VH-VL binders against Rho GTPase-activating protein gacY (gacY). Designs and how they scored, part 17

Target 1, 192 residues: Rho GTPase-activating protein gacY (gacY), of Dictyostelium discoideum (Social amoeba) (q54th9r528to719)
Amino acid sequence: APLEDVINRPDNPGEIPVLFEKGIAYLSRRGLQVEGLFRLSGANSQIKSLRQGFDQGEDVDLEDVEDVHTVAGLLKLYLRELPSPLFPFDLYSSFIEISKGEQTKPQKVESLKLLLSLLPPANKALSKHLFKFLGKVIENSSVNKMNSVNLSIVFAPNLLKDKEGNVMDAVADAQFVNQVVQLILDNINILF
Key: E = the ipSAE of ESMFold2; O = the ipSAE of OpenDDE; V2 = 0.75 times the mean of E and O plus 0.25 times the DockQ between their complexes.

## First folded at step 6 (VH-VL; framework fv_navenibart)

Design e2 (from b2 with light chain S31D L54R S93R; at its last look DockQ between E and O 0.84; V2 from the best seeds 0.81)
Fold by OpenDDE, look of step 7:
Structure e2 (fold): chain C 192 residues (1-192), chain A 122 residues (1-122), chain B 107 residues (1-107)
Amino acid sequence: as target 1 above (192 residues)
Amino acid sequence: QVQLVQSGAEVKKPGSSVKVSCKASGGTFSYYAMNWVRQAPGQGLEWIGQIIPIFGEANYNAKFQGRVTITVDKSTTTAYMELSSLRSEDTAVYFCARGPYYDFESGYFDYWGQGTTVTVSS
Amino acid sequence: DIQMTQSPSSLSASVGDRVTITCKASQDISDYVAWYQQKPGKAPKFLIYAASSRQSGVPDRFSGSGSGTDFTLTISSLQPEDFATYFCQQYDRYPYTFGQGTKLEIK
C-alpha cells in the first residue's frame, strides 16, 4: 500500500507507519550496539509474518522478537516494498545529479536540503524519523560497525530507485546512489 | 559467466592453520555474498560463514566462531578462509559459494568453486 | 539451529521413473529452501530456490514444492545424468543448514 494510505489508516495514529514507530523504538533499545545491524539478515519467515501482521492491522508486539536483525529486516522490507520509493521516482534524477555534480560538499548539502523539502508530507515525515534513528546507529558505529558508508550501502538501493528499472543504469548509478545517501547520513543534523 | 577458482589441496598437522583462497571472475564481486561450505568425506554440507566484500565484515557459524576468519581482497576479487587450531574432524572439502545480490534474497548459492581438499593428519 | 531432515537417505531407481525426495525442517521456514545436485568429486549444482523456483538452465523434469516444514524435490522422469546426491538447504536464518543428502542410484 502507498505510504500515504498506511499513515491514514484508523489504526495508525502517528505521522509515520506504526511498523516504523514500533520498529525504531525496539531497535533504539535493543539494537544500537549490535554488530552488523541492518547488514545481517534476520529470520526471513518471521519478517514476512510480522509484515503481514502489520498489513492486516494486527496489534503486533515486536517485544516478543528476540533477534534484532529480524526487526531491522522488517524495516528494510517495508521500504523495499513501497510502491514508490521513500524518495519518489520523479526525484531520482535530481538526487543522482547532486552526487555527480561538481559542487562543493556544502553546496551539495544545500541542494539536498532543497530536494528533501520537495518530498510529499508522508515521505518527509518517515525520512526524518528514519534518518534521525540511523544517526543514532552511526553514533554507535564503533560497536555495531555500521558507519555512514555501510548504512548507505544497505539503504540507498531501497530508498532511491529508477522507475525505468534498467539494470545497466542501476549498476552505473549504484555508486552515486550510495554517495548521495551517505551524504544525507553525514549531514542528518543539517538536513533534518 | 561467473567462475570461482579455489587454491589447491592442503595437508596439515593438528593444531596448525590453513588458508584457502577463492578467485572470482566473470561478474561483480563486491555486492555478492561469498560463502564457505565444507563437506567431510561421505558427509553432508556444513555452512561455515560468509562475507559481502563491499562491507568487509564476515558472519560466521557459531560452531566455528573463534577459529575461522573470512576475508576478501577486492582488488583481486579473491575471498579467503582461514581455519586455525585444525583437528582431524576438519578434514573435508572446502567450497566457496556465491550467494545472490545482497540487495535481494540471500542464503542460497548459485555458483560454486571446485573445492579444496584439506586433510588434517598426524 | 534449524535441522533439515531428508528422506530417504538413499534410493534406487530406473531411467524414466518418477522420484521424490523429501526434506523436513525442524520449524516453519516458509519457502526459504533450496535444492542442490552433487555428483562425485564435483561441487553442488544449484537447482531450486524459494522451494519451487527452478534456476535458469535446470530441466523442467525437476520441480520443487512445499511450504512451512515439509518440502519435496521431484524428478518427473529420471534421466541417466540425474543419478547423483541431492541436498536441501534452508536459508530462512543463520546458520544456513543442509539436509544430510539423498543418494540416487541406478537400480
Scores: ipSAE 0.894, ipTM 0.939, lowest interface PAE 0.5, mean pLDDT 95
Fold by ESMFold2, look of step 6:
Structure e2 (fold): chain C 192 residues (1-192), chain A 122 residues (1-122), chain B 107 residues (1-107)
Amino acid sequence: as target 1 above (192 residues)
Amino acid sequence: QVQLVQSGAEVKKPGSSVKVSCKASGGTFSYYAMNWVRQAPGQGLEWIGQIIPIFGEANYNAKFQGRVTITVDKSTTTAYMELSSLRSEDTAVYFCARGPYYDFESGYFDYWGQGTTVTVSS
Amino acid sequence: DIQMTQSPSSLSASVGDRVTITCKASQDISDYVAWYQQKPGKAPKFLIYAASSRQSGVPDRFSGSGSGTDFTLTISSLQPEDFATYFCQQYDRYPYTFGQGTKLEIK
């Protein structure tokens, strides 16, 4: 299901998928002090079951989930499974060129601001909610051990991918994909 | 093809520690979980813990928490497991085992080291 | 922790026989089960993941099935090289756990 279709469903009242709204709320209350948030695995069967419930339009209650890592895994799985990545295919090269470029960091941040303004409205809304939450995770990194480097490694492959997707380009680009996501994570207040 | 080569057999006294190495070759190292599994004589398999080298932090079976340390050296593509305060019950073959690419629905072990026999006796 | 219980503990069979080994999980683990073969003095050899997906290079006489709590490994026509101990393993959640093993012996 494309992101735009999900947010226009009758059972989705807000501007982001209800899965994300509930997941961020859950993790804001229970997850910020948990070591290895987004890095450690939850229960695979539970993640699958929760995903299916949201896909079928059920009123899923995350408050019954005891394992914080299962809810974190649910958010990652949703991003992974989007038919078009949160940062769309047609912007992939532009994001990578910012990472590769020899501009100053303030200049790179200005370029990122422009690229993020090109996101479709649904992608822009989800990006804002996601990255504002990830900012809270980083603020608690002394306890949860998830800094901008670790989060970039976890989230980069779930946020942007090359549409042509060949293995040699993906290996060669991995450091630049991680670096551009880290730059976003280091500048959330300016970018969002 | 991926290969895992472990260090040689060890004979240890109770109360000491042992450090087993596992060198990976034939593929990328950073994004694949390295696991440690042991097998006591005539017994089944027991998962000790894992490390994903790109993060550099381990996750342990609670049974071994406080006695085991799992580490990696990315420059030599080698994982290590150190078990302290050894007892006779720790006598086992210790295997390293590699999972698939770090991603969803991973956690099975498609490549195994040859095993390292650790004997704890006085 | 998820307990994995195999049956039988041992099994005698002849070359050409069809054999079935079962594994029961203490909780629903969907299809997050792997199967391994181990010969004496050797490391386990990976056979099957996702309850039923055969690893490349594993003979097609090996098949797996099941979902939820009940899982089966079947060898459709035993060969001399198949006499070994077989283990199931769950990878649904930490800690990963194994069945106690089923020793398949020549009759």
Scores: ipSAE 0.715, ipTM 0.867, lowest interface PAE 0.9, mean pLDDT 91
ESMFold2 (binder alone), look of step 6: mean pLDDT 91; pTM 0.940
OpenDDE, look of step 6: ipSAE 0.893; ipTM 0.939
ESMFold2, look of step 7: ipSAE 0.713; ipTM 0.865
ESMFold2 (binder alone), look of step 7: mean pLDDT 91; pTM 0.941

Design e3 (from b2 with heavy chain G27Y Y101S; at its last look DockQ between E and O 0.88; V2 from the best seeds 0.79)
Fold by ESMFold2, look of step 6:
Structure e3 (fold): chain C 192 residues (1-192), chain A 122 residues (1-122), chain B 107 residues (1-107)
Amino acid sequence: as target 1 above (192 residues)
Amino acid sequence: QVQLVQSGAEVKKPGSSVKVSCKASGYTFSYYAMNWVRQAPGQGLEWIGQIIPIFGEANYNAKFQGRVTITVDKSTTTAYMELSSLRSEDTAVYFCARGPSYDFESGYFDYWGQGTTVTVSS
Amino acid sequence: DIQMTQSPSSLSASVGDRVTITCKASQDISSYVAWYQQKPGKAPKFLIYAASSLQSGVPDRFSGSGSGTDFTLTISSLQPEDFATYFCQQYDSYPYTFGQGTKLEIK
């Protein structure tokens, strides 16, 4: 389902999907000290089952999930399966040109700030919650081993996609997609 | 085409170590998990662990109790598996096997090396 | 760890026979199962992923089915080159585990 549709459902009282609200809460309590968070895989069948429960409007209780990596995988799966990516198709080339460009890092951050202001309201809300949480993950990277580089590699393919992309363009652009997401992760407090 | 070419057979004494190499070609090495799987004589297959070169971090089967180290050399597109404190029950054929791209959450092994026989005997 | 139990451990069959190999997981793994063929002295050959999806280049006589805990590999009309050992593998969660194998022998 489109993000706007999920946000407007009666069983979704907040500004972000309940799946994300519960997932971030769970990982804030249990995940910040876990090595390889978002890099290591959870149980694929359990991730799928949890996703289906949320999609059906069930009151899914993540507290029963013992494997932290399963909840992390649930969040990644949700982002991957959005019909339009969190950073929409129309903005893909604009994001990529920031990482390809020769501007200084402060100038690139200002360009990112403007570009993020163009996100639809639901996308802005989810981005803020997600990246604020990823900032906490980075703050604990001495224990969890997930710095901004590692998180950018994990999240970039889940956040940005080229709508017209062929396999050649995706491979050629992968480093720039990773780089722009890393720049966002390095500047969360300025951008969100 | 994807190819995984492994180093040659090894004969080792108990207590020593062995390092097996797996040279990969025909794909973007850094984006795909490289797995190690072993097969003792007349036995089934046992997953040892994996590394995804772009992260540089390995994930291991706990059964190996800190005896295994999996590494990569991106410049030669080669993966390595080193097993230490060898015992006779470590006698097996050791395979490298490629998993799907790192951004896919799947763990089947679509391409395999030819295998490296490691014999541990006194 | 998820245990994968294959049945039978061995079976004898003739060319042209329909054969069925089963694999049971110790817990629900949805469809996260792969199947491999291995001939003596060779590496495993990848056949099937997602319980039922045939890898490119694998003959149509091979098929897979199942979901949850019970999975089946079927060879509809056995050919001489199909005599081998077959393994199922779960990739639901770490550590990845294999069935103990089913040896398919000529009768």
Scores: ipSAE 0.623, ipTM 0.852, lowest interface PAE 1.7, mean pLDDT 91
Fold by OpenDDE, look of step 6:
Structure e3 (fold): chain C 192 residues (1-192), chain A 122 residues (1-122), chain B 107 residues (1-107)
Amino acid sequence: as target 1 above (192 residues)
Amino acid sequence: QVQLVQSGAEVKKPGSSVKVSCKASGYTFSYYAMNWVRQAPGQGLEWIGQIIPIFGEANYNAKFQGRVTITVDKSTTTAYMELSSLRSEDTAVYFCARGPSYDFESGYFDYWGQGTTVTVSS
Amino acid sequence: DIQMTQSPSSLSASVGDRVTITCKASQDISSYVAWYQQKPGKAPKFLIYAASSLQSGVPDRFSGSGSGTDFTLTISSLQPEDFATYFCQQYDSYPYTFGQGTKLEIK
């Protein structure tokens, strides 16, 4: 379901999906110092079951999940399955141009700030919560080994996609997609 | 086409270390998991661990934790598996095997090396 | 760890026979199961993933089924080149684990 539809559900009182609200809360308590957070896979069958529970509007309790990588996998799965990426298709070229441009890093950050301000309200809210949390993950990178580079590798392909879906173009743009997301991760305090 | 070519057979004494190499070609090395699996004579298959080269960090079967090290050289698209404190029970054929791309569900092995026989004997 | 119990350990069959190999997981692993074929002195060959998806290039006489805890590999009409050892594998969670294998021999 589209992000806006999920947020507007009667059983979703907050500005972000309940799945993310609970997931971020869980990982903030249990996952920040776990090596390979978001890199390592959790229990795939449990991730699938949890996803179905949330989709059906069940009151899922993540506290019953023992493996933090399962909850991390749930968040990644949600982002990947969005009908439209968290960064909408119509903004893809703009993000890529920032990465390809010859401007200085501070100039690129200003461009990103403007671009992120153009996100739909639901996307903007989820982005804020996600990246602020990822900032906490990065702060613990000496232990969990997930710095901004590694997190960009994990998240960039699921956050930013070309609607055309051309495999050749996707391969060509991969480095720029990673770079622009890394730039966001390196400047969370400025951008959010 | 995808190819995984492993180093030659090894004969080692107990307590020593062995390092097996796996040269990969025919695909984007950095994006696919490289797994190591062994098979003792006449026995089944045992998963040792894996690494995704772009991350550079490996994860291991707890059975081998502290005794195995999996690494990669991206410049030569080669993966390595080093096993220390060798025992007679480590005598086996060791395989490297490619897993799915990191952006997909991983866990199965679509391409395999030819295997490297490691014999541990006094 | 998840245990994969494969049965039978060995069986004899003739060319043209229908052959069935089963694998039972110690817990519900949905469809995260792969099957492999291994011939003596060779590396395993990838046959099936996601319990029932046939790998490209594998003959369609091979099929996989099952979900949850019970899985099956079927060869509809056995060919001479199919005599080998077969393994199931779960990739639901770490560590990945294999069945003990089924040796398919000529009757």
Scores: ipSAE 0.887, ipTM 0.937, lowest interface PAE 0.5, mean pLDDT 95
ESMFold2 (binder alone), look of step 6: mean pLDDT 93; pTM 0.952

Design e4 (from b1 with heavy chain N59D Y108P; at its last look DockQ between E and O 0.67; V2 from the best seeds 0.69)
Fold by ESMFold2, look of step 6:
Structure e4 (fold): chain C 192 residues (1-192), chain A 122 residues (1-122), chain B 107 residues (1-107)
Amino acid sequence: as target 1 above (192 residues)
Amino acid sequence: QVQLVQSGAEVKKPGSSVKVSCKASGGTFSYYAMNWVRQAPGQGLEWIGQIIPIFGTADYNAKFQGRVTITVDKSTTTAYMELSSLRSEDTAVYFCARGPYYDFESGPFDYWGQGTTVTVSS
Amino acid sequence: DIQMTQSPSSLSASVGDRVTITCKASQDISSYVAWYQQKPGKAPKFLIYAASSLQSGVPDRFSGSGSGTDFTLTISSLQPEDFATYFCQQYDSYPYTFGQGTKLEIK
């Protein structure tokens, strides 16, 4: 389902999907000190089952999930399966051009601030919650081993992609997509 | 056309180490998981571990934790698996196998190397 | 660790026969199963993913089915080149595990 449809459902009381709210809460309590968070894989069948429960409006209790990596995978799966990416298709070229451009990093951050202001309200809300949480993951990187570089590699393909791109285009752009997401991760407090 | 070419057969003494190489060509090395699987004579397949080169860190089957090291050299698009403290039970064919693009949680192995026979004999 | 149990361990059949090989997981793994063919002296060849999806270039006589814990590989009309050992593999969670193999002998 589109993000705006999910946040307007009666079973979704907040401004972000309840799946994400519960997932962030779970990972804030149990995941921040876990090595390889978001990089290591959870159980594919459990992730699929949890996703289906949320999609059907069930009251899914993540506290029963023992594997932290399964909950982390659930959040990544949600982002990957959005009909329009969190950073929408029509902004893809703009994000990539910031990465490719010759501006200084402070200038690129100012361009990012403008570009993020163009996100639809639901996308802004989810982005804020996601990146503030990822900031906490980075703060714990001495233990969990997930710094801004590693998180950018993990999240970039889940956050933005070219609507008309193929696998070869995605591979060719990967460096630039990773770089722009890393820049966002390095400047969360300014951008969100 | 993706190809995985492994180093040649090795005969080793118990207690020594072996390092098997797997050179990838025809694809994008950094973004695909590289797995190591072994097959003892007359037996089935056993997963040893994997590495996704862009991260540079490996994940291991607990059975081999402490004896195996999986690494990559991105400049030569080559993965390595080193198994230490060899025993006769480590006699097997060792395969490298390419897993999915790293944005998948996990997945099957679509391309396999030809295998490297490691014989550990007293 | 998820255990994968194949049946039968070996099977003899004639050219043209329909052959069925089964694989049972020790827990629900949805459809996260792959099948491989291995001929003597060669590396495994990838046949099927997601329990039932045929890999490109694999002959149409191969098919897969199942979900949950019970999975099946079927060869609809056995050819002489199908002499091999067949393995199932779960890729639901680490460590990846394989079935013990089914040796298919053609008479």
Scores: ipSAE 0.613, ipTM 0.845, lowest interface PAE 1.8, mean pLDDT 90
Fold by OpenDDE, look of step 6:
Structure e4 (fold): chain C 192 residues (1-192), chain A 122 residues (1-122), chain B 107 residues (1-107)
Amino acid sequence: as target 1 above (192 residues)
Amino acid sequence: QVQLVQSGAEVKKPGSSVKVSCKASGGTFSYYAMNWVRQAPGQGLEWIGQIIPIFGTADYNAKFQGRVTITVDKSTTTAYMELSSLRSEDTAVYFCARGPYYDFESGPFDYWGQGTTVTVSS
Amino acid sequence: DIQMTQSPSSLSASVGDRVTITCKASQDISSYVAWYQQKPGKAPKFLIYAASSLQSGVPDRFSGSGSGTDFTLTISSLQPEDFATYFCQQYDSYPYTFGQGTKLEIK
């Protein structure tokens, strides 16, 4: 379901999907110092089951999940399954141009700030919560080994996609997609 | 077309180390996990571990933890598996196998190397 | 670790026969099961993924079914080239584990 539809559900009281509310809360308590957070995979069957529970509007309790990588996997899966990426298709070219451009890093950050301000309200809210949480993950990178580079590798392909879906173009743009997401991760305090 | 080519057969003494290579071609090396699986004579398959080249980090079966090291050279698109403190029980054919590292909907091991026979004998 | 119990260990059949191999997981793994064919001196060949999805290039006489803990590989009409050893595998969680194999021999 589209992000806006999920947020507007009667059983979703917050500005972001309840899945993320619970997931971020869980990972903030249990996952920040776990090596390979978001890199390592959890139990696939459990991730799928949890996803289905949330989709059906069940009162899923993540506290019953023992493996933090399962909850991390759930968040990644949700982002990947969005019908439109968290960064919408119409903004893809703009993000890529920032990465390819010859501007200085400060100039690129200003461009990103403007671009992120153009996100739909639901996307903006989820982005804010996601990246602020990822900032906490990065703060613990000495232990969990997930710095901005590694997190960009994990999240960039799921956040930013070309609508045309050309495999060759996707491969060609991969480095730029990673770079722009890394730039966001390196400047969370400025951008959010 | 993806192809995995492994190094040749090895004969080793107990207590020594062996390093097997797996060269990948015809695909995107960095965005897939390279797995190592072994098969003792007349036995089933045993998963050793994997490495995701783009991360450069390996994950291991606990059974081999501390004795196995999996590495990659991205410039040559080659993965390596080094097993130390070899025992007679380590005699097996060792395979590299490519698979996804996050999207498992397409299956775990789609392409395999031809295998490398490692014999441990005194 | 998740155990995959495969049965039978071996069976004999004739060309044209319907053959069934089963694999039982020690816990619910949904559909995260793959099947492989291996001939002597060769690497395993990828046949089935997601319990029932046929890999590209594999003949449609091969099929997979099951969900949860019980899984089945079926060859509807055995061909001469199908005599080999077959393995099931779970990829629900690490470490990945395999069944002990089923050797399919000619009667």
Scores: ipSAE 0.792, ipTM 0.905, lowest interface PAE 0.6, mean pLDDT 94
ESMFold2 (binder alone), look of step 6: mean pLDDT 90; pTM 0.932

Design e5 (from b4 with heavy chain T57E Y110S, light chain A50D L54R; at its last look DockQ between E and O 0.74; V2 from the best seeds 0.00; counts 0 for: loop humanness VH .241 < .308, pae E 2.3 > 2)
Fold by ESMFold2, look of step 6:
Structure e5 (fold): chain C 192 residues (1-192), chain A 121 residues (1-121), chain B 107 residues (1-107)
Amino acid sequence: as target 1 above (192 residues)
Amino acid sequence: QVQLVQSGAEVKKPGSSVKVSCKASGGTFSYYAMNWVRQAPGQGLEWIGQIIPIFGEANYNAKFQGRVTITVDKSTTTAYMELSSLRSEDTAVYFCARTPYYDFSEYFDSWGQGTTVTVSS
Amino acid sequence: DIQMTQSPSSLSASVGDRVTITCKASQDISSYVAWYQQKPGKAPKFLIYDASSRQSGVPDRFSGSGSGTDFTLTISSLQPEDFATYFCQQYDSYPYTFGQGTKLEIK
């Protein structure tokens, strides 16, 4: 389902999907010190089952999930399967031009702040919650081994994609998409 | 179409180490996971571990952790597996195999030709 | 670790036969199963992913089915080049594990 439709469901009282609210809460308590968070795979069948429960409006309790990587995988899967990406198709070119450009990093950050302000309200709210949480993951990178570079690689294909491109086009552009996501991750406090 | 070419056969003494290479050609090396799988004579397949070159971090089957090191050289698009403290039961064919990481697949869509490692006195 | 148990361990058949190989997982793994063909002295060849999806270039006579714990590979009309050992693999959870194999022999 589109993000706006999920936010407006009666079983979703907050400004972000309840799946993300519960997932971030779980990972904040149990995941920040776990090696390879978001890089390592959880149980695919359990991720699928949990996703289906949230999609059907069930009261899914993540506290029973023992494998932290399953909850991390659930968040990634949600982002990847959005019919319109968190950073929408019509902004894709604008995002990657920031990484391709010759401006200084402070100038790129200023341009990025403006570009993020153009996100629809639901996308903006989810981006803020997601990136604030990823900031906490980065703060623990000495233990979990997930710095801004590693997280950008994991999250970039889940956040941005070209509407017209195939998988090979996405691989060809990956360095630029990774770089702009890394820039966001390096400047969370300024941008959110 | 990706092609995986492995180093040649090795004969090793017990207690030594072996390092097997797997050179990838075709495709974008950094966005594929490289796996190592072994097959003892007349036996089934056993997954050893994997590395995703762009991360540079390996993930191991707990059975082999402590004896195996998986590494990558992105400049030569080559993955390596080193197995230490060799025993006769480590005699096997060692395969590298690719997972298309960029689409979150976890099956092995391409395999190297295999490297026979014989551990014998 | 998830155990994958194949049956039968060996199977004799003639060219043109329909053959069925089964694979049972020790727990529910949804559809996260792949199938491979291996001829003596060669690397495994990838056939089926996601329990039932055929890889590009694999002949139509190969099909997979199943979900949960029980999975099947079917060869609808056996050809001479199909005599080999077949393995299932789960990719639901680490470590990835394989069935012990089913050797398909000429009768």
Scores: ipSAE 0.507, ipTM 0.808, lowest interface PAE 2.3, mean pLDDT 90
Fold by OpenDDE, look of step 6:
Structure e5 (fold): chain C 192 residues (1-192), chain A 121 residues (1-121), chain B 107 residues (1-107)
Amino acid sequence: as target 1 above (192 residues)
Amino acid sequence: QVQLVQSGAEVKKPGSSVKVSCKASGGTFSYYAMNWVRQAPGQGLEWIGQIIPIFGEANYNAKFQGRVTITVDKSTTTAYMELSSLRSEDTAVYFCARTPYYDFSEYFDSWGQGTTVTVSS
Amino acid sequence: DIQMTQSPSSLSASVGDRVTITCKASQDISSYVAWYQQKPGKAPKFLIYDASSRQSGVPDRFSGSGSGTDFTLTISSLQPEDFATYFCQQYDSYPYTFGQGTKLEIK
């Protein structure tokens, strides 16, 4: 379901999907110092089951999940399966151009700030919560080994996608997609 | 089309170490997990561990933890498996196998030809 | 660890026969199962993924089914080149584990 539809559900009281609200809360308590957070895989069947529970509007309790990588996997899965990426298709070229451009890093950050301001309200809210949380993950990178580079590798392909879906173009743009997301991760306090 | 080519057969004494290589060509390397799987004579398959080159971090079967090291050289698109403190029970054919995704789809779609490692006194 | 119990360990059949191999998981693993074919002295060949999805290039006579704990590989009409050892594998969680294998021999 589209992000806006999920947020507007009667059983979703907050500005972000309850899945993310609960997931971020869980990981903030249990996952920040776990090595390989978001890199390592959890139990795939359990991830699927949890996703289905949330989709059906069940009161899913993540506290019953023992493996933090399962909850991390749930968040990644949600982002990946969005019908439209968290950063919408129409902004893809703009994000890529920032990465490809010859501007200084501060200038690129200003450009990113502008682009992020153009996000739909639901996307903007989820982005804010996600990246602020990822900032906490990065703060613990000495232990969990997930710095901004590694997190960009994990999240970038699921946040930015070309609607055309050309595999060759996706491969060609992969480095730029990673770079722009890393730039966001390196400047969370400025951008959010 | 992805091709995985492994190093040649090894004969080792107990207590020594062996390092097997697996060179990947014809496809993307960095974003795919490289796994190591072994097969003792007449036995089934046993997963040893994996590495995702772009991360440079490896995941191991607890059975081999502390005795196996999996590494990669991205410049040559080659993965390595080093097994130390070799025992006779380590005698097996060792395979490298690629996983198309580091998450959710962790089957082995491409395999090396195998490397026979014999441990004998 | 998740145990994959494969049956039978060995099977004799003739060309043209319908062959069924079963794999049982020690816990519910949804559809995260793959099947492989291995011939003597060769590496395993990838056949099926996600329990029932056939890999590109694999003949239609190979099919997979199942979900949860019970999985099946079926060869609808056995061909001479199909005599080999078959393995199931789960990729629900670490460590990945395999069935013990089923050796398919000529009757």
Scores: ipSAE 0.661, ipTM 0.873, lowest interface PAE 0.8, mean pLDDT 94
ESMFold2 (binder alone), look of step 6: mean pLDDT 90; pTM 0.921

